# VH-VL binders against Rho GTPase-activating protein SYDE2 (SYDE2): the designs that were tried, part 40

Target 1, 120 residues: Rho GTPase-activating protein SYDE2 (SYDE2), of Homo sapiens (Human) (q5vt97r660to779)
Amino acid sequence: IDAFRHYSFSDQPKCSQYISGLMSVHFYGAEDLKPPRIDSKDVFCAIQVDSVNKARTALLTCRTTFLDMDHTFNIEIENAQHLKLVVFSWEPTPRKNRVCCHGTVVLPTLFRVTKTHQLA
Key: E = the ipSAE of ESMFold2; O = the ipSAE of OpenDDE; V2 = 0.75 times the mean of E and O plus 0.25 times the DockQ between their complexes.

## First folded at step 19 (VH-VL; framework fv_firastotug)

Design ae6 (from ad5 with light chain W95Y; at its last fold request DockQ between E and O 0.57; V2 from the best seeds 0.00; counts 0 for: pae E 3.0 > 2)
Fold by OpenDDE, fold request of step 20:
Structure ae6 (fold): chain C 120 residues (1-120), chain A 124 residues (1-124), chain B 108 residues (1-108)
Amino acid sequence: as target 1 above (120 residues)
Amino acid sequence: EVQLVESGGGLVQPGGSLRLSCAASGYSISSDYYWSWIRQAPGKGLEWLAYIDWSGETRYSTSLKSRLTISRDNSKNTLYLQLNSLRAEDTAVYYCARSEYFYETRGPFYFDYWGQGTLVTVSS
Amino acid sequence: DIQLTQSPSSLSASVGDRVTITCRASQSVDSYYLAWYQQKPGKAPKLLIYDASDRATGIPSRFSGSGSGTDFTLTISSLQPEDFATYYCQQYGSYPYTFGQGTKVEIK
């Protein structure tokens, strides 16, 4: 984790640009997970581009507040701004998958100069 | 407990602009929820106007998109709505409301918490 | 856009009565994504039912929702004094999300 650059979404400048192309995303882990409200420890990580679900992991077992991951996804992006990485868990009420934690990346700003990044 | 308090309403002349605020407490507006503005003309029904999520993604009603701007200030935990080119038909109580973020959602679904609203009256 | 039409627009009832309000959509609402709200004068709407038939937290069992497709109903099995209010349906199956025009439940 120390090798990763700390990325603060709140510190990012406002962006009016959009980006398109093929993007590869590799997940190493997620931290500060809110534990599921039920006894189930199953979670999954979803890749969302703006408001569109692009990909998700299989169910993973959440044992601690840190979720170890080793997943790579190739996703097609068209005219997009935000990459959302969201960990979800099933809740019987209201029978939906609720957020355990999330992170957001501003894509156009990130890829303005360099094409490869390691972010924490 | 989550509380939403709208402010900024009042009497405004046609053609003018107004900035509404929604101060949230008990929960961060930068967390895992959608935050919307919804208005209600006197004696009429409800009309959804716009939402913003934690990523700053926004969506507006088609009819009012050109005149509305939804924004937030995380440091103040406050939601804002800018209304331009006000018309008489914009007279309404304006509510801010919260909607939970689910994997299944494509925006705010139902609204579980509401402010008490702030009245905007557009009149000459 | 999906238009929601409630019926009736208003009704008079007595405490203990069974009250049924209908919400009809101009086209099918996806995935049972319909909510019901209660609003009292000078107050914000209060969520009663979501996903057509699920009661929100703290909502009494006398409130129930049913329906699918284009026809939805809110039922109050035994009207209580605090239930006199205006009720709204809302669909969130497709953008733009829309509300019904409301049904005012008045005391007879």
Scores: ipSAE 0.824, ipTM 0.927, lowest interface PAE 0.5, mean pLDDT 93
Fold by ESMFold2, look of step 19:
Structure ae6 (fold): chain C 120 residues (1-120), chain A 124 residues (1-124), chain B 108 residues (1-108)
Amino acid sequence: as target 1 above (120 residues)
Amino acid sequence: EVQLVESGGGLVQPGGSLRLSCAASGYSISSDYYWSWIRQAPGKGLEWLAYIDWSGETRYSTSLKSRLTISRDNSKNTLYLQLNSLRAEDTAVYYCARSEYFYETRGPFYFDYWGQGTLVTVSS
Amino acid sequence: DIQLTQSPSSLSASVGDRVTITCRASQSVDSYYLAWYQQKPGKAPKLLIYDASDRATGIPSRFSGSGSGTDFTLTISSLQPEDFATYYCQQYGSYPYTFGQGTKVEIK
């Protein structure tokens, strides 16, 4: 069902460790969406690593505060520290897609004991 | 209504440290924006210093990254700027400012809300 | 770094005049990512124009912006007494985010 909820990790300590590898992220949905525009009906979900967009879904129609989906992101990360999962509104005007909800994970915290990386 | 109020300015000795505060009201600093510090030396233009976003990710101007720490306290809804090893060139009005978080950006766009600024003077 | 140079550095004009301020970038600014701010003495900057030509909320229609690439213009179509201020351009097309040196507009 809902794989993560709205949250923030803004108070987490800085981490100097960086993570590389191939990662699969399974996203099941989100709750407590805040549409940034009252007339917007479409959203999409994106994965950002260190504020760089890595992947996103197709447009999804949403008129409630809940988003239910089943999506797998396959991303390659290099020297990364932060993973963000963000739901954006789709806007007719380009480059104006605003946040509906979000979550973030500091990657070194996630992999503090166990590391995952791509072998070549 | 969103308001930003800076404090902590004043006269500081060269080589000292500066800790500024930006109290936000009307909106949570952890919600969905970029929060920046920007300064303006007397008679000069504006200089972007650093941001912290809703998730806690930070970025610093390249020239100041070794002397600069941006932080926040969510329970007080307050941003902080620590600048060490102060010099005369750091004399300026320091502003905090807000920018929207868009999918298309990798950092702040334009700044839609500004605080009133706090003056820092570095002089013996 | 993208350096922004404003022209003129200062100007004087009468109420009702059309005022034009230019902002020249040292290299092309991506996708119209340029803003204009007004700053009155002792006050924080106020956003006037974003994305080169879009007026911010509550900004009078006498303010307009235009341009692309390396050359951008702010125009005040009919100068009012309250428009005495210094005006700054700002680019956000590439890191680091930079501002012009300012143009002071004085009312004759």
Scores: ipSAE 0.307, ipTM 0.707, lowest interface PAE 2.6, mean pLDDT 77
ESMFold2 (binder alone), look of step 19: mean pLDDT 87; pTM 0.891
OpenDDE, look of step 19: ipSAE 0.800; ipTM 0.915
ESMFold2, fold request of step 20: ipSAE 0.277, 0.281, 0.180; ipTM 0.697, 0.686, 0.663
ESMFold2 (binder alone), fold request of step 20: mean pLDDT 86, 87, 87; pTM 0.882, 0.888, 0.891
OpenDDE, fold request of step 20: ipSAE 0.808, 0.819; ipTM 0.921, 0.926

Design ae7 (from ad5 with heavy chain G107A; at its last look DockQ between E and O 0.36; V2 from the best seeds 0.00; counts 0 for: pae E 2.9 > 2)
Fold by ESMFold2, look of step 19:
Structure ae7 (fold): chain C 120 residues (1-120), chain A 124 residues (1-124), chain B 108 residues (1-108)
Amino acid sequence: as target 1 above (120 residues)
Amino acid sequence: EVQLVESGGGLVQPGGSLRLSCAASGYSISSDYYWSWIRQAPGKGLEWLAYIDWSGETRYSTSLKSRLTISRDNSKNTLYLQLNSLRAEDTAVYYCARSEYFYETRAPFYFDYWGQGTLVTVSS
Amino acid sequence: DIQLTQSPSSLSASVGDRVTITCRASQSVDSYYLAWYQQKPGKAPKLLIYDASDRATGIPSRFSGSGSGTDFTLTISSLQPEDFATYYCQQYGSWPYTFGQGTKVEIK
């Protein structure tokens, strides 16, 4: 649980309505993942801002229901309200680079934000 | 086994409002997926109206956005659609539907599960 | 917006016939992002085919899809009595995602 927890943007503080700037997000890991498939153990983590993909990791091998990683995303955002971290499975068959499994990852309470503009 | 059940349809007057419900079972509406409302006028095709995703983000059809509100109550595992300023053209069967949350898209792709539908009739 | 036009608008066929329904897009559908649905009278639509050619879970092998770009087809290789329905295509290559007008299939 302490490795990560599910973060819901609908529960964010009122004063974070809109932010702009440069952001560094350190992703520690995910728990309770269902592996995408027994014969496909590759996953990747993506960061989405207002449902737009901003960055993702390379493919990672997921051996268990727990993903331990140490990855920093450096992203630029403008007038953003919502940030999501999502673990996707990659399905090699039929080799169309499709998402076959869903994972949900919450940001830990140690989330760090670097802002260059006043909150809206 | 996922089940979606719409309710709240019926006869309404032009200019009125209504609130439709979609009760989900077998899966949590806040866990994953996009959740959409889609309507079908009698004898006509399908029209997407709005979605709310697992995180609570919403999107509306451009032509109807001023009259629609999609919402949810996670404790009841229920989606809602509020439709205001009703017109005769709003007469339709209203469906709720589910879509996978894929990396490659920022919106619902195809709809893999549909509810039974609820009929709304707008007439004087 | 991408407009989808299905052909024919309706047809009648005998049990055992091969039936082909076409869906033409007003602009190229980026990639293979097209689905087909079956809707029986009084029922909700049911997903048959996604990504142009992949059958949804539980769909009989007599249903197949093909095509790319602007031209897509749904084929029923041996029509069965339970296949009486209206069929819709839907594109999800470009927002807003749109549906075809439908093709009604009746069994003689």
Scores: ipSAE 0.262, ipTM 0.682, lowest interface PAE 2.9, mean pLDDT 75
Fold by OpenDDE, look of step 19:
Structure ae7 (fold): chain C 120 residues (1-120), chain A 124 residues (1-124), chain B 108 residues (1-108)
Amino acid sequence: as target 1 above (120 residues)
Amino acid sequence: EVQLVESGGGLVQPGGSLRLSCAASGYSISSDYYWSWIRQAPGKGLEWLAYIDWSGETRYSTSLKSRLTISRDNSKNTLYLQLNSLRAEDTAVYYCARSEYFYETRAPFYFDYWGQGTLVTVSS
Amino acid sequence: DIQLTQSPSSLSASVGDRVTITCRASQSVDSYYLAWYQQKPGKAPKLLIYDASDRATGIPSRFSGSGSGTDFTLTISSLQPEDFATYYCQQYGSWPYTFGQGTKVEIK
């Protein structure tokens, strides 16, 4: 994916700014997945803005450490700071959806320069 | 095995500041968890102070928000807490604790791992 | 805010006794999101029960949790010497999440 800008998830400065509007997010895939337990290979990808679930995919089958996706979401955001892209899988104990992998984007800093981005 | 070790406690004067550290081992603080500070005044109950999740999102106790700062250093796998303008009632054992991040959560649910705590005594 | 009131605040019991601790919420706790912790003097709290009735990893079967809505109970079926401690309930059904005041289980 040479066309994508590498995004490093490191300690980011505290953001005091907020962003609002309609955002389009396109998922191409997720890597470095923690494999779900053997009893359930189903996963889904969720879009979270700050602490709010905004959208999610249908269940997808996790076969490898890489999850190939082709999903687009249009999300309305209001006074937002963090965009979280998280892959979850159901765990019978404690009967919740656990994280398989994740990515984070600080929205105000990202859109400070341009309105469109391709991140990896 | 996950281990949390708090440090930085001690005797401080009123009006001063504390900066506590929580060194985590056995698990990365940048992974899929909430990391919280919780304190307990001597002989009293438990009070949640602040958390930071794997994404860097933070939340603070409403009553202490203006004086608290929670942060982390991923390279050191260490959680920090700064509390300014200390008062006598800030005297407590300060714990760092871990809570799993679920799709269902919007904040830390239950705390599955705790440090042994560090005592902060605010006294003149 | 949801207030959690534990009863009793303290109790004395003997080894082998059945011990019951109640945690009453000022309003209904959603989704059975209630946890119990054990704390010994000079030590950090230890998670015993989560989601009202599920035992945390490594917790002996003598510990059980039950309840829903506003009334929750921690039961120790047969008290062991190592069980003398203070127990706390915590709700995480509604923000802000809150703790009970604690119940001290002392040796008779």
Scores: ipSAE 0.803, ipTM 0.915, lowest interface PAE 0.5, mean pLDDT 91
ESMFold2 (binder alone), look of step 19: mean pLDDT 87; pTM 0.882

Design ae8 (from ab8 with light chain Y32K; at its last look DockQ between E and O 0.58; V2 from the best seeds 0.00; counts 0 for: pae E 3.8 > 2)
Fold by OpenDDE, look of step 19:
Structure ae8 (fold): chain C 120 residues (1-120), chain A 124 residues (1-124), chain B 108 residues (1-108)
Amino acid sequence: as target 1 above (120 residues)
Amino acid sequence: EVQLVESGGGLVQPGGSLRLSCAASGYSISSDYYWSWIRQAPGKGLEWLAYIDWSGETRYSTSLKSRLTISRDNSKNTLYLQLNSLRAEDTAVYYCARSEYFYETRGPFYFDYWGQGTLVTVSS
Amino acid sequence: DIQLTQSPSSLSASVGDRVTITCRASQSVSSKYLAWYQQKPGKAPKLLIYDASDRATGIPSRFSGSGSGTDFTLTISSLQPEDFATYYCQQYGSWPYTFGQGTKVEIK
């Protein structure tokens, strides 16, 4: 935990900066999950860039409010601003995947100084 | 229970600006939803204006994009809409509404919660 | 853009009547992503049906939705006094999401 920098997303005015390139994202886990319904214990983590689904994990079993995972994704981004990390779970009604937890990263701000980050 | 309360409506002169507020209670606007503004001219249908999601991503109606600004204040749990260069045709009841955020979503789907609306009348 | 045209624009009915409202899309609506709303004068719209045929929470069983592709229908099996209102369809299968022009259900 001490190896990771705490990241707090705050609403900012309209960002005029964009970032492009190949981004590697490694998931170690997700915290503060809303518990899925009893009949829907499977969850997956999705990577969204400016409202576009870029990648997702396979289904993972949610046992606690913490989701332990070890997944790496290489994502090509073009003129992007926001990275969304969202954990979803299936809901029979309305037959869609609902949010269990989420996080947002402002990409241009994050990569302003360094190209590598460990965020919590 | 989720409640949305719009305010800021009233009489505005053409060329002026409106700034509407939508105070949300029962749920954080920075959580798992899209938050939209939708308006309805008197005796007319519904027109979607803009949304902001939990990440702060925004989208606007193409025809009104240059005049619209949607924003939020998480500390106040309030959604805002600013519309500039007002015209008579901007006269409408302005609603804020919530749409759940799904994996399948590319914007707000259906709107499950609405405010009572606030009337904006643009007239000289 | 997908244009939604409701039929009829208005109708008169009596309590107990079966009422059917149609919503036709200018092009196919993906995944049956169509919603119906009820709006009473001076009030905000209320979600009735989503995904073409699923009733929202608390919506009476007399309301039902059906359809796919370009043709969708809202049915009120037995009209109640509180059902006199304007009804709107809305598609969310393709951006931009659009509303129908509305159907006013009036008392005969």
Scores: ipSAE 0.807, ipTM 0.919, lowest interface PAE 0.5, mean pLDDT 92
Fold by ESMFold2, look of step 19:
Structure ae8 (fold): chain C 120 residues (1-120), chain A 124 residues (1-124), chain B 108 residues (1-108)
Amino acid sequence: as target 1 above (120 residues)
Amino acid sequence: EVQLVESGGGLVQPGGSLRLSCAASGYSISSDYYWSWIRQAPGKGLEWLAYIDWSGETRYSTSLKSRLTISRDNSKNTLYLQLNSLRAEDTAVYYCARSEYFYETRGPFYFDYWGQGTLVTVSS
Amino acid sequence: DIQLTQSPSSLSASVGDRVTITCRASQSVSSKYLAWYQQKPGKAPKLLIYDASDRATGIPSRFSGSGSGTDFTLTISSLQPEDFATYYCQQYGSWPYTFGQGTKVEIK
């Protein structure tokens, strides 16, 4: 359906509906990266569907609490409830990459909004 | 640093219900972690019950999913577990625990912080 | 489900002894996703080792982990009085996450 931008930390109701299809997601950037300030750290942005990693960017350098990016993800989803957009910090040692910021979209909710818009 | 404090345990009759709380401090439960409930029956090992992550996504133990609800209140920085239709085998110490949310994670990896636990006893 | 079986179930050892605890999985645990915990009576579990061999922050170097596939080992190279506890392994390679039954270590 549509590209998504900036998100907030909010609790989304779990939807009992699932959707499938092809989706393009346009990511313009992120703000309010996790304190303390991330300086000279590499990050990457990933898209997850129901906690499964579907796509990610190359490493980007983040010098402040802001990240500007113009990136489009083209993904196939099947029986999905949630779309997550997550910015991870990268660590050069063999360790797990930690979240810098995140957002979610409940897919059935997004689908319903799109239907209403097209009918109007 | 990070502290987890469970409460709400006690004596409960079979068939009853109970709501456990886990108050977190030192970090926001909505920021970037998995938050789990894990129990330990007297003299037994550990059993994972459920998680809720920073996004609100939940997962439950298959054997208990019909009787459990995990939830949270971000304004109180508190995690909850509702357990219904209690049975004698539900007698245990119930812990809340935290796991890092890594890119590589397909769910909670390992639990780096644990609460002190709260005892639930189901009579008879 | 991956079943984890620890051996021995219980052991007694003296201060200074080398102690070895084994965790055997019913199926291969991918990418060495196995952790070890210490639990003292009346206390919550404490993370010792993650990813089969990495020590958690603040864990003494006498604790070490090794193994892959189905066989994993926790070693205490020189047992100290404070190491009296029950030790659990945990896998996180395949959902659902499972724990071993525990190994009780007693100090003579």
Scores: ipSAE 0.198, ipTM 0.672, lowest interface PAE 3.8, mean pLDDT 75
ESMFold2 (binder alone), look of step 19: mean pLDDT 87; pTM 0.886

